# VH-VL binders against Uncharacterized protein AF_1119: the designs that were tried, part 8

Target 1, 118 residues: Uncharacterized protein AF_1119, of Archaeoglobus fulgidus (o29146)
Amino acid sequence: VYFSMKGNIDVIEDAISVSPASFSIDIAKGAHYVKEVKVKNSGGEAEIYFEDIVEGPDKSAIDVSFHTESGESISSSNKLRLPAGTADSPSETVIHVHIDVDDDAPTGSYAIYIHAKQ

## First folded at step 4 (VH-VL)

Design A14 (framework fv_erenumab)
Fold by ESMFold2-Fast, scan of step 4:
Structure A14 (fold): chain C 118 residues (1-118), chain A 118 residues (1-118), chain B 110 residues (1-110)
Amino acid sequence: as target 1 above (118 residues)
Amino acid sequence: QVQLVESGGGVVQPGRSLRLSCAASGFTFSSYGMHWVRQAPGKGLEWVAVISYEGSRKYSVDSVKGRFTISRDNSKNTLFLQMNSLRAEDTAVYYCARGGYRYYMDVWGQGTTVTVSS
Amino acid sequence: QSVLTQPPSVSAAPGQKVTISCSGSSSNIGNNYVSWYQQLPGTAPKLLIYDNNKRPSGIPDRFSGSKSGTSTTLGITGLQTGDEADYYCGTWDSSLSAVVFGGGTKLTVL
């Protein structure tokens, strides 16, 4: 048994963007998925964290977490540092988005909206 | 059924090379980071290396840097550890393990034994 | 020695409870998630706890994990003879860019 999941990563400033900005995946109950995304900064040095909003048959059945490529958790109390960049040469920082699906998650379509916050 | 099966271990002289393989089945191999962990006779667990799900990022313990190379072939669901310039202290059971969320290891193979002896 | 410190051994009787400690620093336990592994004699390790306090499917609730600051603890209640094993804590170390394990604790149920 599978269900589809869409991701959409929104960033609060034009100077900060993510690649890819969206993704789609079919995932099984009890499975996990790791998506690498690049956070690009064309402005001054910044610190950000991420909030997720899950929509679907059971919002609580999907757990989303964010990590640096070295494995540190990114949260409001441990923000991701973005080096300064320019429009022609933005800084790039890789993060891992972890998606965990509960064993008892209802089958169906889920959407994950990810918002970067300062 | 999720399984990992190691192979390629054996008895080898110091200074020689071995290539270990780990065959994965029962899950989407390309969605998971993978680890090698070793255990010398009568000793504790020692982490060796990890490779990201797409294969572009790798980390290894300092004692094997320049000698061991972790790699993967997602089209064949196979993880590798190329071990060069083997030393007596590399004698151990080598486990492959699936990288769960946040660098923990949720599925382990049964291990393959590497003995480096004169 | 190991960068994560565990007692080398612990013993208790069947039905009792034990705790196994694991101490580290800010670069490992303090800033990262902790896992615990059980290794029965002659077998591969098995994941008992991940993300500090979560159990994989199939792990009984007799096993629990907790983290406080730079230390973590594995709790085992209702001890059974089948719990005799080596127990390892593990986490990412950001200063080493490596996964580190504790030295292991041998649990004897007498």
Scores: ipSAE 0.005, ipTM 0.558, lowest interface PAE 13.5, mean pLDDT 84

Design A15 (framework fv_erenumab)
Fold by ESMFold2-Fast, scan of step 4:
Structure A15 (fold): chain C 118 residues (1-118), chain A 119 residues (1-119), chain B 110 residues (1-110)
Amino acid sequence: as target 1 above (118 residues)
Amino acid sequence: QVQLVESGGGVVQPGRSLRLSCAASGFTFSSYGMHWVRQAPGKGLEWVAVISYEGSRKYSVDSVKGRFTISRDNSKNTLFLQMNSLRAEDTAVYYCARSGYRYYGMDVWGQGTTVTVSS
Amino acid sequence: QSVLTQPPSVSAAPGQKVTISCSGSSSNIGNNYVSWYQQLPGTAPKLLIYDNNKRPSGIPDRFSGSKSGTSTTLGITGLQTGDEADYYCGTWDSSLSAVVFGGGTKLTVL
């Protein structure tokens, strides 16, 4: 069982949380939205990036991008560095999630999911 | 490790009820829509129901409307399917699946739980 | 009845290329994104293609998808015996407010 725990458990993922990890947005065509999201780390220093999953009528009409508070883009090629923290005092890093809506986007409720990756 | 594990299947008589559970681990369950998909012996995939990440939207195939109810408990990382008034044609392996891409692209699947409705 | 139409079977020799078609209507494939799933015997389905033509991490580039109008196609190049499986297309049907799957195609590598 020791080998299974070592091979299949990603301990550092359990230390990192994103709040909110999802949110709903009522879209308006051509609009730009910015959502503040906090990333907490109760473990050692880490570098992460984000993937988005969009539920709604048309994901291709919604562009989601992740930025530091200073405006720098976060991607797999430019990961966000998280300071170390503890369970009692997690480090907190604020990011800005930008949502750009195409002029032809179907109206309705969209759900944006955020998944942190190493 | 991202994982879904179904439970609650079994052999039941027509007209009875079963409640299926799907335990999620290794990802933020509350961030994803979740599906139930079934497969009768030797047949293809048939979608059953979906629930949005917060539980505010639910859709199901017409043949189960009024009989099956999809629900979730995000505090327990668990998806449910309450199946009432079971019929022989509900006999299938039931899979839970995560809505990973768009509303309906299912990227993670459980191994399934077998429901047999037999007199 | 299956809302999306696939051939029941397809076969080819190792190293060859096959294509599996999936046909629908404007309410499903025509206006929505398509996924393809592989199901090996006795196992759960596995996502091969999403958003018509994109591959999840870990799926080799031998697998490709395309969509034109109300039809979509899964392409598999360099066929291997391990590709023997059932393949399903799937999408949302706006008129039914439901996910619909094709009837499945059994791939045999001869």
Scores: ipSAE 0.000, ipTM 0.545, lowest interface PAE 14.5, mean pLDDT 83

Design A18 (from e6b with heavy chain G99E, light chain S97R; framework fv_erenumab)
Fold by ESMFold2-Fast, scan of step 4:
Structure A18 (fold): chain C 118 residues (1-118), chain A 117 residues (1-117), chain B 110 residues (1-110)
Amino acid sequence: as target 1 above (118 residues)
Amino acid sequence: QVQLVESGGGVVQPGRSLRLSCAASGFTFSSYGMHWVRQAPGKGLEWVAVISYEGSRKYSVDSVKGRFTISRDNSKNTLFLQMNSLRAEDTAVYYCAREYRYYMDVWGQGTTVTVSS
Amino acid sequence: QSVLTQPPSVSAAPGQKVTISCSGSSSNIGNNYVSWYQQLPGTAPKLLIYDNNKRPSGIPDRFSGSKSGTSTTLGITGLQTGDEADYYCGTWDSSLRAVVFGGGTKLTVL
């Protein structure tokens, strides 16, 4: 939802939403950034993982990884467990998106998109 | 209700310029990215350009780069496409469309541009 | 030439089911959400499917979308004569920094 303000929420499966689903960063060479992302679940208990899409001067110079608030890595082989919730009271889980910038990465604006999967 | 209305199309000679406008109503224009998409007679959809909600990020298809400029005036709820050095292959119906969550959810009715040859 | 590949036409009888394919690569369908658009003759395109498989309000559930790898499909069940239209897949291409559409598929219901 790179171009719109209001569309920065990704919804998957049974009312599972990720916010923000995209963001922009102005990078510094060799820097490490952490972005907090909130996952809401209004359905039954579920397991998800994430994929990223990077746009910028050199997308191969940016490494994106997903972690629980406690630091555990989230992947297709180690999915994030979401507690059950309801429409009136969805469960909320915070994850940390880590962005590692190569020492020789071109400077400029990079857009990071997050796609949640089951 | 959400509405997009294009204007500014017409018949023009090769090498001339046209400026298209898209008037938005029924929503907070300044919160949405906006696209221009065109369709040549009997052909499919071809994306032309996009502008971010705040106006600072712009992308366009390579074939119009250097000739077409997308811009917006959030105070007037209006999207623009400045088309310079028009060619016969630019003949098409031009649609403006609202971007929302990686897709185009609202489209205008289109305005026709014919570059005579 | 279209970056995304669709069959130029499909046809079926009323009440039947059709699927329309759309194939791309990792820089577009493989890594981005896909949308589908319906264009009735003489009209502007209309959003049918967003985020790979979701329907806007007002779109009947006989329309469905799915994505697998670098391909996506639009499914239409219970075909009606009013479904005759051109159908387009669309997505962002990260390599081109552009929105790309398929070439369109003309659906005929006879």
Scores: ipSAE 0.087, ipTM 0.554, lowest interface PAE 4.3, mean pLDDT 85

Design A2 (from e6b with heavy chain V50F S52R R57N; framework fv_erenumab)
Fold by ESMFold2-Fast, scan of step 4:
Structure A2 (fold): chain C 118 residues (1-118), chain A 117 residues (1-117), chain B 110 residues (1-110)
Amino acid sequence: as target 1 above (118 residues)
Amino acid sequence: QVQLVESGGGVVQPGRSLRLSCAASGFTFSSYGMHWVRQAPGKGLEWVAFIRYEGSNKYSVDSVKGRFTISRDNSKNTLFLQMNSLRAEDTAVYYCARGYRYYMDVWGQGTTVTVSS
Amino acid sequence: QSVLTQPPSVSAAPGQKVTISCSGSSSNIGNNYVSWYQQLPGTAPKLLIYDNNKRPSGIPDRFSGSKSGTSTTLGITGLQTGDEADYYCGTWDSSLSAVVFGGGTKLTVL
C-alpha cells in the first residue's frame, strides 16, 4: 500500500519530547501500518504512556496502539520507562505506533495525533 | 521472557469436539491481539482465527466458520479455540500466536490435533 | 491451493545470496503490508519481516524484504547452514477477510 506522512514534534515537561507527535495517512481498507516514534528524555527517569486522537471519516474503524521495539504494549497501566538523560546527552527510546484499519473503513485521509502523558 | 504454550490437542473421532488453550506469560496479555494458525502434516501454514485484545473483534477462515470459536480470558492470560464438528481435514498442528491483525510476532510451539476414525 | 504463490524450493551455497519470491493480487499483496516467516525443521515459525521491509529486534540485517505491485521478495545474504528452513510470505486478503500465506519455499544450503 501507499502512504505519505508529515510529522511534528511534541515536548512535555521541558525534558521529554516525542517525534513525530502527529501524522496523516491515506488508508487502504484492511491495511496495517507501523510508524516509528522517538522519545527523548533530558531529565530524570520517567514513566509515560500515550493517548491518540484520530480524525477522519470514521474514527472507530481505526485502532491505534503503542508498543516498545520488543512488541510490549504501552498503556496507562503499563507505562514506558524512560532512562535518565541530560540536556547534552538525552536518552533516546524508540516506540512503534501500530495502526489497524477495519476492512469496511471509509476511505480517505486520517490524521493521528499522539499525546504523551505521565 | 515472552512465552506461549498450547495444550488440549489429542486424537479424536470425526464429529466430536476439542478445546485448545494457550497460556501466555512474560507480557501484558490483555494488550495484544491473538491468532490461531494450523499446519497439516507435510503442508504449509493456514491461518484459522484472530481475536482483538479486548475480545470484541473476531475473524476466522471460512472453512471453520460455524464450527470453531476463538475466545480469550484476559484475567487468566489464556486464549482458547473451541473446535466443534471436527473433520479429518482439521488434522494439524495448531499454533497460538501473538500479533496484530496482519502479522504474528511471537509463536507457541504448537499442539497436535488428529481427527481419525 | 495457496492464495499467494511461492517457488517450492531454492538452493544456494554458504556465503551466497538468495531471493525468494511471493506473488499475489490486488486484494492481498497489492493493497496490504506483507510479512515473512522462517520455520526451521521441527520448530514453530519465527517472524523475519513485517510491514514489507522491517525487521523485528534480533533479526540480522542479512534478511531483507521488499514489495513491488502485487509481489514481494525475501532476500537473504551471507547464507549459513542454519538458514535451511521453510520460508512463508503472509498478508491480509481484503476479499476473503482473512490472513493468507504462501505455500512455502524450502531453502537448502548446499
Scores: ipSAE 0.007, ipTM 0.581, lowest interface PAE 9.8, mean pLDDT 85

Design A21 (from e6b with light chain N31K N53D; framework fv_erenumab)
Fold by ESMFold2-Fast, scan of step 4:
Structure A21 (fold): chain C 118 residues (1-118), chain A 117 residues (1-117), chain B 110 residues (1-110)
Amino acid sequence: as target 1 above (118 residues)
Amino acid sequence: QVQLVESGGGVVQPGRSLRLSCAASGFTFSSYGMHWVRQAPGKGLEWVAVISYEGSRKYSVDSVKGRFTISRDNSKNTLFLQMNSLRAEDTAVYYCARGYRYYMDVWGQGTTVTVSS
Amino acid sequence: QSVLTQPPSVSAAPGQKVTISCSGSSSNIGKNYVSWYQQLPGTAPKLLIYDNDKRPSGIPDRFSGSKSGTSTTLGITGLQTGDEADYYCGTWDSSLSAVVFGGGTKLTVL
């Protein structure tokens, strides 16, 4: 059985953007999915982390985590450092969004909202 | 260059222990689940265990539960299989493999474990 | 005693097409993605197909996969002598919480 999942990434700062800003996957129970996301910064050096909100039949059955390309976990106590950039030449940093789906996850539609925070 | 290299195999008597290691290089080890798969001489592939990318979820085949423990050290890019109370039927080539629950895209060359008296 | 059932052998002439079947149940192939692996004599397995019908980079398009209900099939067109190998299907079994493989199919080029 499959169910649909959509990810949406919101960034509060005007100088910081993400690509892609949204994604959709059809995913099976027990699956582990990794999505590559590029973070662009056109302002001064910044530190950010991510929070996720999962909506769907069973929020606890979906686990979301954020990692640098080198594998380091990104959290409020270990923020992602974004190099300074300009509007003409923004800095680009790749992160990995990990989505792990429990074997017992109920089928249905899930939405993941991701908020970048300082 | 993505690579997995197993080590730690050998010849042991029944009831003894071995610890297998799998050294990963060329990719972000902490972003992937990792498997141990074995193959007895002249037989097919038999899955042994899997560990999630963060190490919090582990699954293993019933015949090794209580005897084998899968673990990982993401800071060292290394996967482990602790094998206790070895039996003759554990004799096999042991492969580590990178992958999710549904597939394994990169495999090591394997390390041989022979349990005999 | 494999959970997934494959024919023990298959054969065909060079240039022909072969298909290798793999049958399971609702707890494995029926609800989960399927992969296929090639094992040449004396070597480690190599991923041929993942997510039912996708090829990794470097796998030629003469290899294909398909899934229908509780069964899956590996197709090989333009058969070559270098394709002589053992082929395995694999998936997750939700009732066992385990990866399960087929028993393997030995491909012989006549």
Scores: ipSAE 0.006, ipTM 0.565, lowest interface PAE 12.8, mean pLDDT 84

Design A25 (from e6b with light chain D51E; framework fv_erenumab)
Fold by ESMFold2-Fast, scan of step 4:
Order: sequence, then structure tokens, then C-alpha cells
Structure A25 (fold): chain C 118 residues (1-118), chain A 117 residues (1-117), chain B 110 residues (1-110)
Amino acid sequence: as target 1 above (118 residues)
Amino acid sequence: QVQLVESGGGVVQPGRSLRLSCAASGFTFSSYGMHWVRQAPGKGLEWVAVISYEGSRKYSVDSVKGRFTISRDNSKNTLFLQMNSLRAEDTAVYYCARGYRYYMDVWGQGTTVTVSS
Amino acid sequence: QSVLTQPPSVSAAPGQKVTISCSGSSSNIGNNYVSWYQQLPGTAPKLLIYENNKRPSGIPDRFSGSKSGTSTTLGITGLQTGDEADYYCGTWDSSLSAVVFGGGTKLTVL
């Protein structure tokens, strides 16, 4: 069984942008999905982490986690370091957004709101 | 070309003050966090303080809190360490280094501070 | 007293390989990126590894880093006499709100 999931990613600074800023997926119960997201920084060196809010039939059945390309977990204790860049040459950092759906997840529409924080 | 040059070290008596400077060149100084790290004679590296690229966030090791102040002037590409109430245990080579909380990728050659009576 | 624990010394012959360990806790290595620094005699430290296992431009692939749980290691293969130096691990400690270094490991190339 498939159901739809929409992700939205907000960043905290004008110099930082995310590509893609939104996505949608159809995903089965028990599935693991990895979305590659590129974080661009046209400003000074920064450190950020992510918080997620899940809306849907069962919030607890959807786990969202954030990882570097090397697999390291990103959290408030282990922030993502963004190298300095410029408007003409922004730094680019790839992260992986992991979405795990429980075997017991109710079928339906889910939304994930992702907020970048300092 | 990317270069950090420390100055302001010297020999002072306990209880006196010194101000260290670090002149940056060859990169956009205002885009990077900056550190002070010290090394006592024959000992290992000891982190002292860090300041964010815009100057709004500062952290320092507990043993220097209330005595040392890190600051920067982005218009002059200069990092400072104001050292008050100096103690014998503050005797060290002081390095400035480019980076924020997790790494330091460019280091100056250091300036020596000796606190003795 | 350093918060991160390194062996005080290690030695090997030219062409051999060595690993230098660095142990901490969940408040530092366990939850934060680790870097490694090389200090040649009489010089300033040089960044060797950042973000656990990445090399800056100019650092040869003979140098590698790895992290497992609350510990990290620096690997050096094909040892050269010019590698004789002090090596330091470093990271952020969330409980101290401070950068912490290991006590340093003196590498002697016999």
C-alpha cells in the first residue's frame, strides 16, 4: 500500500538556500526512503540543525532523521557545518533526509515540515 | 597568500594586561569564525576562545572567563584577545586560527606571552 | 588533565603504518565532528582531517580518519621521516560549550 508524503524545508538565513525546498513521495508501509538535499551557503560559515513536524493519521509512525553524506547524524548536538561561500560561488553541502515508515502506519496523506535552526 | 599574523605578546608581571592582535589577509575575513588557541612550554594544545563570523556569538574556556575577551573588527580584518589579570599559568604561545566550533584550517605562527615576576 | 585521551607516544619504521587513538564521551566525540591536527617540531599546528574523515586540499591520502561511537582514530600509512610530529584530536564538547583537544601523541619514525 502506497500513501503520499510531502516535505517542506525552511532555512533560517537569507544566505542559506535548500534544493529542493519541497518534495512529494508515495511510500509503502515499512519502507525506508532517502531524499538527497543540497544546502547552499552564500554567506559566512554557519552551523545548522533540523527539526521536523509530522502531520497525518499517525505522527508516531513516521520517523524523520537527517544525515551527512558520510552517514553522520545531524542534531542540535552535532550541527551541520556549512562552509563560507559567496553569492557568485556558494558552498554546497549534501545531506540525506531519511524517512522510515512503520509497518503499522495508517494509510493516508502525510506532511512533513522541516525547519533549519542555528 | 591566506595568512594570519599574531602580535602583541611579551613579558609581563602577574596581574597585568596584554592585548593580542591577529591580522588576516588573503581571504574574506568577515565570512569566517576565528579562534585563539594556546600552548604552554612543552605541553599540548589548549583551546582559549572562539568568535563567530559576525561577532555575535563567543565562547571561551572556563579558566579565562571574566579575564579574557575575544573580539573582532571586520572592517580591519583583525581578531583581538584582551587578556586581563594575567597569571603565571597563562604563559604560552598564543595562536590565532580560522574556523568555528568543529575545525581550524589556517593557523598563524603564534606570539609568545610570558607572565613572570 | 585532557578531556580526550590519546596515547602519549607511538613509533614505527619508515614505510610502515600506525594508528593513533582518541577516546572521549557522548558529549564530545559521540555527538560531534572530529578533527585531527599535525604539529611538526617548532611549527604551528596544521589541519590534517576534518568532519571525522575528510582531508583538506594538499593532505595526501596516506592520512585517514575514522569515528566509531565515542572514539576516533587517525591512520597513517607509508610512514615518512617527515611525519615525525605531535598529533592532536579535537572536537566540540556540548556539556562544556568548549573546543577540547586530546593530550597529543608524539610520533617517532625510527
Scores: ipSAE 0.007, ipTM 0.631, lowest interface PAE 10.8, mean pLDDT 85

Design A27 (from e6b with heavy chain E54T S60Y V61A G99D; framework fv_erenumab)
Fold by ESMFold2-Fast, scan of step 4:
Structure A27 (fold): chain C 118 residues (1-118), chain A 117 residues (1-117), chain B 110 residues (1-110)
Amino acid sequence: as target 1 above (118 residues)
Amino acid sequence: QVQLVESGGGVVQPGRSLRLSCAASGFTFSSYGMHWVRQAPGKGLEWVAVISYTGSRKYYADSVKGRFTISRDNSKNTLFLQMNSLRAEDTAVYYCARDYRYYMDVWGQGTTVTVSS
Amino acid sequence: QSVLTQPPSVSAAPGQKVTISCSGSSSNIGNNYVSWYQQLPGTAPKLLIYDNNKRPSGIPDRFSGSKSGTSTTLGITGLQTGDEADYYCGTWDSSLSAVVFGGGTKLTVL
């Protein structure tokens, strides 16, 4: 049993990027993961939220939630406000992605996609 | 078994339009982004477009921006590429492919598009 | 021109080892995971390597990948005639907001 996490980059509009936007996780039962994700904005002030897609042996055994650095939940009804930035100096906002694994989750490899929405 | 099957290719004159389809089976189509990638005769792979799992985000290669539109119908497990204002340089085999963190883990067998006068 | 640079061809005898290089920049290989694809004559491409150095199920361990800085390499040991194919590196380019491929390398076995 071992825990590891990897990600890649996702971009919405030309002004907003999320890094990393996806993870491959080798999961054991009952684990809790927290991943820092940076959101950069080189355009005007924006409001976004996140959707997740979980792929793996049992999608229902994995719970994904998005939080500000202060712990506030981010959702379509409570969007993350991104400050304005420029191409040379984009604003950076850190969010925390919480991944909770059920005690009965099958062990194996799971992929988590993070999609930012306006 | 995961499978992608392209259709809609053919011979078409410059300036005309063509619509390609990609039928997906063996996986939850609505959970994956999808790509179109093309390959001109005797040439390498050229990425064309990607669409997010909900259809809300789309990216295009500069060579096709303004002419091609990627879309999907998750209720029918089908990906589309609407190709307008076709040029001779668009002649290629067109592949649909399943997105996995911006690489393509499953590919269709391709459909041939020939743009000729 | 291709954004990622590969040699147009490589060749070796059966049983030998070859490496195929792929070079890019900080906006693509330097910042992102790299994948490799194998295209046998007359067939669709097949994923060979993902996340720089991982193999999908069904890919033999004689295929390997590695990444260093803005370059990546595909290694093939125990070369077989069935390995004759075109090989492509690919990655996301953050400055273009696009997937980019290398120009492809034709591998000839003898």
Scores: ipSAE 0.000, ipTM 0.545, lowest interface PAE 15.2, mean pLDDT 82

Design A28 (from e6b with heavy chain Y103F; framework fv_erenumab)
Fold by ESMFold2-Fast, scan of step 4:
Structure A28 (fold): chain C 118 residues (1-118), chain A 117 residues (1-117), chain B 110 residues (1-110)
Amino acid sequence: as target 1 above (118 residues)
Amino acid sequence: QVQLVESGGGVVQPGRSLRLSCAASGFTFSSYGMHWVRQAPGKGLEWVAVISYEGSRKYSVDSVKGRFTISRDNSKNTLFLQMNSLRAEDTAVYYCARGYRYFMDVWGQGTTVTVSS
Amino acid sequence: QSVLTQPPSVSAAPGQKVTISCSGSSSNIGNNYVSWYQQLPGTAPKLLIYDNNKRPSGIPDRFSGSKSGTSTTLGITGLQTGDEADYYCGTWDSSLSAVVFGGGTKLTVL
């Protein structure tokens, strides 16, 4: 197994998990994709935002943004609030990852990695 | 139905102690932070204390530090405020409320504490 | 004293619009989520707005919130006599490690 993510959560006691933390898509020019991602919190209530890493033929042709189910944009200036949970019953929050593809983007496989930040 | 019910208020002499309780129902109490907020007659809201969902993190306003202690019993769905060394300026309606740092979404009806001089 | 500053009163006629301001600093409004509360005479406070601009279930869209820098505003449109109440802004103050409220604004509709 050779999967590592670094620098997204600095406090070891943060009981926050993102699933999936990575996924791949085969894009089409000018397409818009939406991926559902679950965020679980087994600790106290928290505020987070997300950063992405894109791998593929032309990562500058792909725009990744993070949204609530209702469509509100999540950013460092508008963080997602996670309800408190416990180890036996973690809170679950669904977010939508929007992927917008430029009209002239090279087609092919792109991998998207998600980093949660506080 | 989500509900918070305060109890334990009354009339006490300065320097005495009083313990307030807040009974929670209709939600998973152990998953939420809880607050005590007070309001003196004719005055605005004044935050008193907050406790994290698991009980390990506590914060209180400086004017009550060393006198008031917030605690909770998750097995009984109950929040407490132990008030020692009461002063006339502690006279207020005391509300319990559900939340942690940024908002309080459910409030009780309040219990009245009167410290007679 | 209140750490957050609100006007003590505001008034408008039924059907009109009103805005209530709340000013703070970087340690509170500037870096943290803001909430607004309505307190009708003789009742407990009720949450109107959380996370700067979100409404809880059951709060009509006549109520709105916004935040800009170290200030926040509560907007009420289509004013009704039942909106007469005290309104409070609130947030966490990172320097004090405390929740802080504004001093309250009394809204009169007539």
Scores: ipSAE 0.000, ipTM 0.540, lowest interface PAE 17.3, mean pLDDT 84

Design A3 (from e6b with heavy chain S52R R98K, light chain N53D; framework fv_erenumab)
Fold by ESMFold2-Fast, scan of step 4:
Structure A3 (fold): chain C 118 residues (1-118), chain A 117 residues (1-117), chain B 110 residues (1-110)
Amino acid sequence: as target 1 above (118 residues)
Amino acid sequence: QVQLVESGGGVVQPGRSLRLSCAASGFTFSSYGMHWVRQAPGKGLEWVAVIRYEGSRKYSVDSVKGRFTISRDNSKNTLFLQMNSLRAEDTAVYYCAKGYRYYMDVWGQGTTVTVSS
Amino acid sequence: QSVLTQPPSVSAAPGQKVTISCSGSSSNIGNNYVSWYQQLPGTAPKLLIYDNDKRPSGIPDRFSGSKSGTSTTLGITGLQTGDEADYYCGTWDSSLSAVVFGGGTKLTVL
C-alpha cells in the first residue's frame, strides 16, 4: 500500500486551527488507513465536528470518519470538546481520521479535505 | 469502567433459535462499532459479525448468513445476535467486542451456546 | 481451516525472546491493518497490537508488531511465565468481506 501526504491548515476562527486540513492517499481496495490530525485552540472552550470532501475515481466508495484517540466517533451530534488555551499555550487535541475503502473501490489517487465546523 | 456483559446462552436442540445480548457500560455505546466473535471448545477464534455505530452497515461470516442477524439498540446500550436454525457446529463461547473493521479493543467474558440433541 | 497461517506452538525460557509469525495474502494482510490478541487460559482475548505496530495503553513495550508484504510478526521480549497464552493475529479480508483470525499459537514458557 502506497501512502503519501501533503497537508494544509484550516482555520475555523482566529483561535482554532486544524492541521493537516487536507491530504492525498494512494489506496488499495478493502484497505483501512488512519491519519492523525491535530486541533489547536488558543481561545475559549469550544465544541467542533468535521466534514470531509473526497475527490477521486469513486468518492462514494471511501468512508471517512473522525475519532478521538480513545476511538469515540466525532459528528455533529457528538462534537469534539476543545479545552481553552491561549496564544502562548494553546490546547492541543489529537484526533484519528479513519479512511475505510470499499472492497470494490477503484484503486488510484484520492484527495481528502477536512473542514472543521461549529 | 468500560464493560461488556454477554447473556442469553444455553443448551438448545439443533434447528432451534437463541438470542444473545451484550450490555455495554462505561463508554458512549452509540459511538462505536460492535462485534460478535465465537470460539468452539478447544478451537481458535472465529469472527461472526460486526455492526457499525449507527446500525446501518453490517457484515457477517458466510457460514452464518441467512441464519444469524446482528443488531443493536443504542437507546439501551445493547448489542444482539439473533441465531436461527442452530447447528452442532455453532457450539461455542460467544464474545461481544468493541471495534469496527480492523481491531477489537474491549471484550466481554463470553456466554456459552451448546447445540446438541 | 484458518485463512491466516500461524505456527501451532512456540516455546522459550523466562527472559528469552520469541517471534510469532502470521502469513496471509494480498486480500487480507497485504492490503489491511493487522491486530494481535492474547488469550490467557480461561479468559477472554485482550488486544496487544493494533494498526500493525501500535500498542494500546497498558501493554508493555516487550510486545511489538511488524508487517511486511503479506506477513506479520508478533515479538515478545523478556518472557515471563504470565505470557503463557494463545496468540492470534487478525485482519479484514477484502475477498470475504469478513474479519479473519489466524489459527492461534500456543506460547509455553519454560
Scores: ipSAE 0.006, ipTM 0.578, lowest interface PAE 10.8, mean pLDDT 84

